# Ledger of designs, part 200: VH-VL binders against Large ribosomal subunit protein uL10m (mRpL10)

Target 1, 224 residues: Large ribosomal subunit protein uL10m (mRpL10), of Drosophila melanogaster (Fruit fly) (q9vpl3)
Amino acid sequence: RGKINIQRPKAPHYERARVVAVTQPKYPELPKAKSCFKTRAERTQQQQENPYNEIIAREVRNWLDHSRLVAFFHLSSITADDIFRVRVQLHKQNLHLKSYGSKIIEQAVKNTRYEAIVPLFHSNHCIVFSPDPEKTAALLRIVRRVPQMVLLGGIVEETMLSRNQLVAYAQMPGLHAVQAQLVQTLSQAPGHLIQQLQAHQNSFVQVLDVHAKNQMNEETPKST
Key: E = the ipSAE of ESMFold2; O = the ipSAE of OpenDDE; V2 = 0.75 times the mean of E and O plus 0.25 times the DockQ between their complexes.

## First folded at step 12 (VH-VL)

Design gh9 (from gc94 with light chain D28N; framework fv_anetumab; at its last look DockQ between E and O 0.13; V2 from the best seeds 0.00; counts 0 for: pae E 2.2 > 2, placed apart)
Fold by ESMFold2, look of step 12:
Parts: C-alpha cells; sequence; structure tokens
Structure gh9 (fold): chain C 224 residues (1-224), chain A 119 residues (1-119), chain B 111 residues (1-111)
C-alpha cells in the first residue's frame, strides 16, 4: 500500500473481521458473536495470551516493509513539549517517530534478517520510519539538536548501516540504493552494525549489574 | 583533507574585545558543527559551546553561557569566538574542533589560539 | 562543574600494557552516550584516539583500545612506547547538565 500515515492509522486486521463478524470490528473493541463463520471472539479465545501484540506487530512489519529508511534511537528523558516539537518537525519531512515494546518488535521481526535488532528495544527507545531514503540528511539535521535521541544505527534501502555509516550515507549525492550498498561495502559489513548494537545493549546490562552490586554492598554490611 | 586553521596568538589587556577565528576546509563546512574548547595554562579541556554554521544554531555550556559569543560566516567557512570584555581569567589556549552532534566525537581539531590577557 | 573522574597520572615501562580509567555516572558514561578518548602532547592540539566507546579512527595504532563497563570507560595502551607519553582525556555527553563533559585528564609517563 505504500505509505502509512500516523495521523490516520490503518487497521488492516479489521478487513479479515468484516468477513467473519456481523458488525465491523474495531481494535480493541471487537465484539463477540457467533455466526456461520469464525468470529473475532473465537479467534481471540484461541490466541489469548497478549492478543493485541500480534495486531501491533503487523503494523510494525508494515512500517518495515514500506519504509526505505528506518533509524533507531535510544531515548533519554525528554519533556512532552520537546518530543512533540521533534515529532512535528519530523512529520513535516515525511519522517514518522514511533515507539514499540520489545515484545512487539520481537514478534514483528521474527524469522527475518532484522531479528538481531531486538535487544536494542529492552531499553527506552524510539524509531523513525520513512518511505523516502533521501530524507536521511533531514532526519539527521533535526535529531542532532535533540541530545535525548541518541542515534544507534539504521536501515537504508534494505541495508543495515551503523550510525557512522548513516552519517556518511547522508552526505553522498546520487542513487540512494547504490549509495547504501557502497557505504556498507567500503565501511563495514552488515554484521558490524549488529555487533555495535549488541555491544551497546550488553554495556547497558553490565551497567545495571554493577549498579545492583553497588546497591547490595551499600545495603548489606559485613558482620565479619 | 579535513583541516581547521585558527587565527594567531593574541596578547590583550583586561576590558578589551577580541574575536578569534577558525577556518574549515576539505569538507562541506555547513554539514558539521564547530565546537570551541578552552584549556587554561596547565589545566584540562573544557567544552565551551557549539555552532551549526548552516543557520547559526548555537549552544553554550553552562559555564560559558553569557561569557562569550560563538558565530560563523558560512560563505567563507569560518567560525568565530568572541569576547566583548576580556578578563585575566580568559588567558588560555582555545581550540576549535569539528563535531557532528552531541553524541559524536570531536574528530578534527584546529592548532589552537593562545590568548593572553594581562595588564 | 561536572567532570568525569580520571586518575591524575599513570606510568608504565616500554612494552607493557597500561589502562586509564574514566568514571562517570548513569547520566553520562553509564548511559547509552558514547565515550571518546583524546591524546594531547605538550603544546599540541588533542587528537581523537577512540570514539564510540571502542572504535579507532583511521591512522590510530591498534595498540590503543577502548571499552566501557558500567559507569567506567577504559583506554588501554598495549606495547607501551615512549611517544605514548602524553595527557589523555575522556569525554561523554551528560544528560543531567545537558552538555558534553571531559574527564580531568591523565598524564601518562613512560618509564
Amino acid sequence: as target 1 above (224 residues)
Amino acid sequence: QVELVQSGAEVKKPGESLKISCKGSGYSFTEYWIGWVRQAPGKGLEWMGIIDPSDSYTRYSPSFQGQVTISADKSISTAYLQWSSLKASDTAMYYCARQWDYSFPLDYWGQGTLVTVSS
Amino acid sequence: DIALTQPASVSGSPGQSITISCTGTSSNVGSFYYVSWYQQHPGKAPKLMIYDNSKRPSGVSNRFSGSKSGNTASLTISGLQAEDEADYYCSSYDSSSTWVVFGGGTKLTVL
């Protein structure tokens, strides 16, 4: 379908429910009903654990499938006014700021080459999607003034790029798909992006472990 | 090759004004920020502030807010650091350096401008 | 002033390995912000040695390596040489002050 507009969200799961249900179902208020076809209620009963996760995961897959630019950020504490201003600036450039839970991301990328990005979403984060890879320069110019959004890396034209590769990509004029492949070939292999992202997540886990040990040492004095 | 070339050493008296420069070459000047770093004699490095030369977006560290003015002239690929009234405590080496954003390193540095303020 | 904590000095003999520590807080080194390391010889401008916690710029010897664990970043120099004698600074963005901070600096002496 192409672009997904955040201001007018799409609910693709409801097309299926229209064939089955007597009334047009809505997320998350799909009615329970019995008919000659399987209803929403029957599907929900069969898939009871985290039922809305799959609906949202399909939305994430749709964004990933139709976005030629995806950028990943760690998100530090930021005021609602500041993030709103950033979201508006990004939206004006066809850049769509989103956040999803780690379980949603895991479900969305299961059995894809992007599965390795899941560990990045165990901490506070946000993602920017766009169908326009030429907007990478605009994205970087906006977010580099937002220290609360720390660039981790991204995907351009199906090619995973490190944050340094994204900066290099944004500075190259010309054919975007070829540029992304050239940057990856000349700079780092796709595995380097995954290693860099994994290293940051591992470092974060290690920080939490050290902090927990320090707290235990301060709270549990030795009696010997 | 990326290069930052700063103006020469300055000897000034307290109360005088001063404007030192940093000229960038070998890259698209408006694509990167220019940061200014102070190093007092025998002391460490202090981040003073940054400018985005493309539109003169400027930020200062808390220690330097209101103490100096950072500016740029993108038509000649030059950034400036300016004092309206120098103090003896402004005696230091001043470096300019290139930076993409707050989370990226200062990857290329100017040679430094020594500013001496004494009566 | 918020500064990252570094030892004032470290020393080592030629051929040995040394490590310089850089200790911050959960708002800087202990967060997802990246640590950089700079080398400065007397009378010279600083030179970037390590970025993104552990990456080396082109032209920097592989004897230099960086790492980060918890609130502490480390610069390790293996095969210590006389020309490594210099001051070393770490840096990171700090979310509490909303600004970039440097460490106090470490003077490395090669014995």
Scores: ipSAE 0.534, ipTM 0.804, lowest interface PAE 2.2, mean pLDDT 79
Fold by OpenDDE, look of step 12:
Structure gh9 (fold): chain C 224 residues (1-224), chain A 119 residues (1-119), chain B 111 residues (1-111)
Amino acid sequence: as target 1 above (224 residues)
Amino acid sequence: QVELVQSGAEVKKPGESLKISCKGSGYSFTEYWIGWVRQAPGKGLEWMGIIDPSDSYTRYSPSFQGQVTISADKSISTAYLQWSSLKASDTAMYYCARQWDYSFPLDYWGQGTLVTVSS
Amino acid sequence: DIALTQPASVSGSPGQSITISCTGTSSNVGSFYYVSWYQQHPGKAPKLMIYDNSKRPSGVSNRFSGSKSGNTASLTISGLQAEDEADYYCSSYDSSSTWVVFGGGTKLTVL
């Protein structure tokens, strides 16, 4: 009785082999998990005109239209917890941190006055919105402490500003402060003007008095 | 005019402590940060870290974390760089520079402080 | 971590234009947004020459210009003068690593 070679089992009879071949569960080839490394580019291409994207694009437009302060940031790898903390800090100042895809932004600003911002969104980004342009300083104070956020620029009062211009803007005394200073300066000006006017008048009177005295002295006849 | 003035050259022995200073003038000292840069003899520039003088918030480059301490006294518009124990390898020129934040340039530099550590 | 690579040396004759390159090698798209250039004369502190890729600080000669394309930044010096002989460093903030990086420096010799 020939030793059953367990290492190289004899091929089953043709009929058995056929049955085994047909009954072998064809496990659907697990879709080769397309490595999650779908390049950001591939993910962006598959974002077909999804009605959902239009809705989000409208939302972005609404934010842009109703915000007097908009700041754009590059956002590097940051933890969800850290983002949340930043969001909370910003929210306390009535600053709203939002993140949108580049395609959505492009769609949102297409054929609008905001189209110039599109080049800023080549990578991961976030946007901060505020109805109050006076919050620029507060915004910058907060985000400076977030190393993963890089200021790219912003919009203040419908004017696009570079990052440097935003910093400069934040360093300017508030409009109210400037107005207050102006009012103070103007309120002090009348006093000075009055003093100067009075000084000139007094000087003129003094000169006239001296002249009058000199004339009186000349009219006194030398009584020889 | 914005100016950063650093303390004078130092000659020290290994194991000694050292604190060098950088005084800012001509701007609001608390509105900008101060960065420190090392330059070993004949070598390039190395960013060491940065401090916000307003509240002494500090961040270090990994290479310098735990090796030095950056501090500031906003009352006298001065930033400091200090070593608890100097090494021969600490021999270098040290620069302070003004920087608004991490991503902004070092726009104004001190004249540098030469630190020589020799046995 | 981003590394900035510069040529070790560049030379030019007076009146010529020279360009110094700074190439960022980063695995992360988004690092190397803003490049600064610094000039350092022997025994002197570095001086900011270009910031935000192409902007000149006040007081810097218009002979100095900066540009950036992709992962390469360039400093161009036109009308080369003897006084331009110095070391030049590019720098950038790496938001991924969260620290400032300098290039290795380029020695410019005016022949």
Scores: ipSAE 0.861, ipTM 0.937, lowest interface PAE 0.6, mean pLDDT 88
ESMFold2 (binder alone), look of step 12: mean pLDDT 92; pTM 0.945

Design gi1 (from gd8 with heavy chain D102Y; framework fv_imvotamab_arm2; at its last look DockQ between E and O 0.05; V2 from the best seeds 0.00; counts 0 for: pae O 3.8 > 2, placed apart)
Fold by ESMFold2, look of step 12:
Structure gi1 (fold): chain C 224 residues (1-224), chain A 118 residues (1-118), chain B 112 residues (1-112)
Amino acid sequence: as target 1 above (224 residues)
Amino acid sequence: EVQLVQSGAEVKKPGESLKISCKGSGYSFTKYWIGWVRQMPGKGLEWMGIIYPSDSYTRYSPSFQGQVTISADKSITTAYLQWSSLKASDTAMYYCARHWGYLSFDYWGQGTLVTVSS
Amino acid sequence: DIVMTQTPLSSPVTLGQPASISCRSSQSLVHSDGDTYLSWLQQRPGQPPRLLIYDISNRFSGVPDRFSGSGAGTDFTLKISRVEAEDVGVYYCMQHTHYPWTFGGGTKVEIK
């Protein structure tokens, strides 16, 4: 085998159309001026067209190994401008916003202590990584102003935490040794964590419902 | 201090085998990728491939797939680049370099000059 | 393969004057994870390459303020605000958004 799988076209017209869609699109154009946070459908399609998913899964694993704080969010539709603004704010705090396809996440956490969180990645999501667990409060403050990002839970010092546990961790007074000891005592079995994550996902539905009702209050319903 | 120390210069004949090494120190070896980069005399840089020492997963540039083998031994924090049969066109400087996250090769070895006389 | 095209190929500059190096990729360097993995390397004569700029515009540790990076999508620029004698060497852009990773052809910075 002597060719890069990503660059090898399966059909000339198909590969030419993909290149045209990026530079001279026949399809609806993605925002070219800004870093685009792709929709779930676009992410899934792009991941299927990337034959190096095994490499990307290891890149995710590498991020997990370098991060003492990992936070998982459900992501509803968001404009490229809004997600870029959030990414910039997070980056200033050493917080790194990323999104990957669910298959890649499954491979990345396979045979790790985090395997139990895989079901959360079957929905549209994003992940925030940081080497600095003390930045949890900053993360939550920034994301509070972003209703499209709904906290599902996280990992602090290699310990899985529910949403409520992560919020509690962020609110503790600033001695890192005290916070680390508390995280260790809050550790839970994977089955209990799965139940807490499922309950939080149900709360996500309620948050979206409230958001839809707030949208109606801002604008009168259109007649059909 | 993070260091990547490569094995010394090699002078070989076409058809001979060779294995050069890159020893990492001053950091957690298994938390970083190690890549290999070729620089032919008077030319630019060429990415050869990369290895994740944690599980020895390896990816090659198509230009080098089948021509070299990249491997690592975690127990001695060392990565390797090897040829089963050298060619005169393999004469070059070979660098190893460390990678994670945003960083494209943040620390580099000193280089290993490989000379293959036709 | 992503082709990285650098201009100029050679940049003779007077000490203390600015230099600007351009890098253009054949495809967008925005990764599926949302980030752009574009870096700049410096190779001084007789030395291995060293990292100057990562993530388009972030200076690596120990890199002087006179180096700055900018760009988006397919077009990127490295600027040296005041060239010093130690800045002589070859500068490479590199992308690690797409496999295989690729380098630009290099730009030689020389003192006039």
Scores: ipSAE 0.419, ipTM 0.711, lowest interface PAE 3.0, mean pLDDT 79
Fold by OpenDDE, look of step 12:
Structure gi1 (fold): chain C 224 residues (1-224), chain A 118 residues (1-118), chain B 112 residues (1-112)
Amino acid sequence: as target 1 above (224 residues)
Amino acid sequence: EVQLVQSGAEVKKPGESLKISCKGSGYSFTKYWIGWVRQMPGKGLEWMGIIYPSDSYTRYSPSFQGQVTISADKSITTAYLQWSSLKASDTAMYYCARHWGYLSFDYWGQGTLVTVSS
Amino acid sequence: DIVMTQTPLSSPVTLGQPASISCRSSQSLVHSDGDTYLSWLQQRPGQPPRLLIYDISNRFSGVPDRFSGSGAGTDFTLKISRVEAEDVGVYYCMQHTHYPWTFGGGTKVEIK
């Protein structure tokens, strides 16, 4: 009695195989929980085949063109749930977290002023967009709580900033505050100059008065 | 309460200049975009452009680019829409609205009716 | 430019009955991250537009729960569960995903 090879069961007779194939309950493939984060490979493959890459590229350009704050992040082993939580927090602050494939980014920024950002997109990345550059501090506050998001740099008011520069920017008083300080400083400058000029004049007059008094005292003959 | 109050109705002749205003109150004026929307008589809504009052950064619809000027004075929390030379075709209701960046126009002014007739 | 097509043009509705308005975009309004920037506006006669729904399905502050938004990609729907007299007006869909921003042609809701 031949040992039933349990590892390679003999293919059933063709007719039986057909019946089994037809009678096998087609279990609806459980919607493969589309892991929100398609592997880089899957994203790349999908990007190659997607006739809509141009549309997506245009969207990216649209975001770049209308955003006054753009921040680039590297994502390190972040879960979909964590991303979702961060997204919600950011969204409440009018900060929009987006993720694009590297090819889409390349296509989107090709021959544009944003071409310099392409080298930042070599791994898993996300971009945060905002119409409000004053939200930089809020962005950094939120992201600080997410160690899986590593700030790489950003664009603020059409200026590319390094990570350190972006952090520094967030610590700066708002443009209005700086302008107000500048105006205040400028408004005080003339007053200070006038005071200094007056002080010198007053000192000079005092010295002259003392000199005049001394001369008058020397001219008073000692009436013996 | 967030409120946008626009200037009153205008009756003008072709070739005249016009500047209408939209005053914001009840919120931080410099932190939100102000957009302008045209509605011709009996027609739908048309987006014209937006301005960020903090620094007066402006974007126009291609259809309105060069046709109008959008500006803002943050000191008085007022946005403006201006024509250098009006046309009869400019006859419409003009709305200003606060915009949430990329999300939506959440608060609207009452509208300014502009009538251009010879 | 993205064309937003609304149907029907006019929707006569009996008080207390439901109404449904469709908006179709010429291109997908879905961003690569799944976000969609579609809003619904209500304009009552002689009044400025009012925001009803943003981000497809989110009701704006003060908007009654009888208003609901749904849809995905290129097809969007605004539903009024029970039309009231105050709901008479023109409804517009608006997309903010692509520049330039565009409105639908509007749907007039009237009471029979």
Scores: ipSAE 0.023, ipTM 0.580, lowest interface PAE 3.8, mean pLDDT 83
ESMFold2 (binder alone), look of step 12: mean pLDDT 94; pTM 0.956

Design gi2 (from gd8 with heavy chain D102F; framework fv_imvotamab_arm2; at its last look DockQ between E and O 0.30; V2 from the best seeds 0.00; counts 0 for: pae E 4.0 > 2)
Fold by OpenDDE, look of step 12:
Structure gi2 (fold): chain C 224 residues (1-224), chain A 118 residues (1-118), chain B 112 residues (1-112)
Amino acid sequence: as target 1 above (224 residues)
Amino acid sequence: EVQLVQSGAEVKKPGESLKISCKGSGYSFTKYWIGWVRQMPGKGLEWMGIIYPSDSYTRYSPSFQGQVTISADKSITTAYLQWSSLKASDTAMYYCARHWGFLSFDYWGQGTLVTVSS
Amino acid sequence: DIVMTQTPLSSPVTLGQPASISCRSSQSLVHSDGDTYLSWLQQRPGQPPRLLIYDISNRFSGVPDRFSGSGAGTDFTLKISRVEAEDVGVYYCMQHTHYPWTFGGGTKVEIK
């Protein structure tokens, strides 16, 4: 009795195979969670064939133009589920995680002030956009928990920053706080100046008084 | 402050041409989209189209494609909605609104009432 | 075109009570970039529309905290925790994920 090869069961008779094929519950293919992050290859291929690349490029440009905070990340072996979780967290902070193909980015930034970012997009990357530069600290806090996201650099208030500069920026007090401090400092400056000026005047008057008193004492004739 | 100011109410006859305006102020006009929305009397909102004033890139709703022309003059920070030949069915309130990638229509004009009657 | 269906058409509410408006899209509003571009607008009588919520759940500047948005995919909800007199008007959901952009039919919120 020939060992039933359990690993390669003999193909059922054609008729049986047909019946099985028809009776197999077509489980709705679970919508293949289209991994929002198509492999680079898939993205590249799709980008080549997509007549809408120009539209997407325009979209990217739009995001860049309206963002006051842009952060560039390298993605290292991150799962779609992990990306989704991060996206949700970022979204709660009004941070928008986007992923675009390198060709789209090149097209989007061609002949623009953003052209310098093109070299950052040679591998799997994502971009986080925000209208609020004060969210930099929040961004870094969130992505710190995601080792697969490696910060490469960013743009804050139209200024390109290195990774280290971006981290430093996040540690700075908010612009409003700094402005408030500046205003306070400036408001105190006149008061201090006035005090110093008055102090000098008072000192001068004291010196004069002492001098006057000394002169009066010298003029008192020793009544022999 | 961001403001969109639209031109005044219009009363027209069928067959006449019309161009209404939306002037933006208080922001960089070329960096935001301007959309037009129609609201017929007692009805809901209908998206007509959008324009990017920087390069005048325009998209229309299929329902309004060929029926209206959206344009912009960035030099005076003004967007336009134009009809070559008005119909009675064009009677509506027309709103312009600012749009960008992060938000929806965040700022709206006061609306322009267009009445087309014989 | 994506059809946005709002329910109810009319929502009579007692002052201080909560209100809930549903918006259902005929297709998923998740964009290819992963975001969902759904917004809620308020139109008070005789006024232009006003943005309340963008990106499903984000309150626009100046919008009271009594307004909240939620949902995913095709089902979205606007909630008013405590309806005030100034909240009377028509509320619209809008999708701008897919062209052409489309609005819901509107929900009229009235005070009982």
Scores: ipSAE 0.160, ipTM 0.659, lowest interface PAE 2.9, mean pLDDT 84
Fold by ESMFold2, look of step 12:
Structure gi2 (fold): chain C 224 residues (1-224), chain A 118 residues (1-118), chain B 112 residues (1-112)
Amino acid sequence: as target 1 above (224 residues)
Amino acid sequence: EVQLVQSGAEVKKPGESLKISCKGSGYSFTKYWIGWVRQMPGKGLEWMGIIYPSDSYTRYSPSFQGQVTISADKSITTAYLQWSSLKASDTAMYYCARHWGFLSFDYWGQGTLVTVSS
Amino acid sequence: DIVMTQTPLSSPVTLGQPASISCRSSQSLVHSDGDTYLSWLQQRPGQPPRLLIYDISNRFSGVPDRFSGSGAGTDFTLKISRVEAEDVGVYYCMQHTHYPWTFGGGTKVEIK
């Protein structure tokens, strides 16, 4: 059983790491006196960046407040042509593909029930917004051919759903009945429609959650 | 059901102050931006600025920055456009409109005609 | 500021015939979030504007299907497949991709 030379860094890797480390520390080192003259230019840049961050965060908040379907994806490396084609397909279904920095997302969800989603945006990601929750099935159909987009979960009618719950929601019986109820209640109060959808959603989520737990309990992972 | 109702027409003299209102109803006022749009007689539309009533964050068009004040009182679901000193060139129709997401100006007020005698 | 140029300025149209209105922006209207925020408004005589088309091609609630929008980047078109008497008025394109938000100069549609 011979020598194993796998997964351990070689000396050339240490040489490149050494060069990078030396370069990085020198990059931020500037004399304080010269920084005073640059403060005017830096303040101008910071002021412009800060106002745009604030307005973009409120735009994201506005999208979250008005989208009945929000889906979160991890996004691995993808060509500009592929993401453009996916965006076009999604747009045809009233599904809006977007990406934002984690700082902007954090500002957008601050003091809301959605603060728990912030960790999802510390890595490469994208978000799909839609005012139309019955488009969940179309979303999943389009994305299944895009392995670079990995579903993490979503929000439907202000309820956070896991990946499996969102998939189950897309296949849930009665989606056509919900669409019919929407047409029937257009002359009625919007609050009544919301209550009906929330009750339906909660009931189906509870049933699927129990079914998933029963399947896990019935599948024995035991081994010796 | 969504409705934006603006205050009535105003006739003013140059140098006078004015505050016109836009009351929203039939929707969650704090979930939408309110924008103000000017239309000079016989002319097109000009965006003046917007406000997010939830926290009163305001963004102005550069052409109107410092010329008007946009504000909101979310407790009575009302947005305001205010001049400290009117000019004859302020004679125009002023609209409020609401905005969210990819929609801009999906519902409009009826307009407030402001006439400033020279 | 983004300049929105509409053509024609006036479009006299025979009742029942199509009308086409063009809007060109001085730079791309693709937002950093990936969407294009281009809308079409109608202002009938003596009335406030109303939203017809948002997001280039989506009809707003209650807008007849004879209205359609298309375009990309900097070039956009509003079409009315069969002009009716109620379609008389001024049509504006509007962008809210870039601050400040700007409107086209308007296109007057009238029956001849």
Scores: ipSAE 0.338, ipTM 0.669, lowest interface PAE 4.0, mean pLDDT 78
ESMFold2 (binder alone), look of step 12: mean pLDDT 93; pTM 0.949

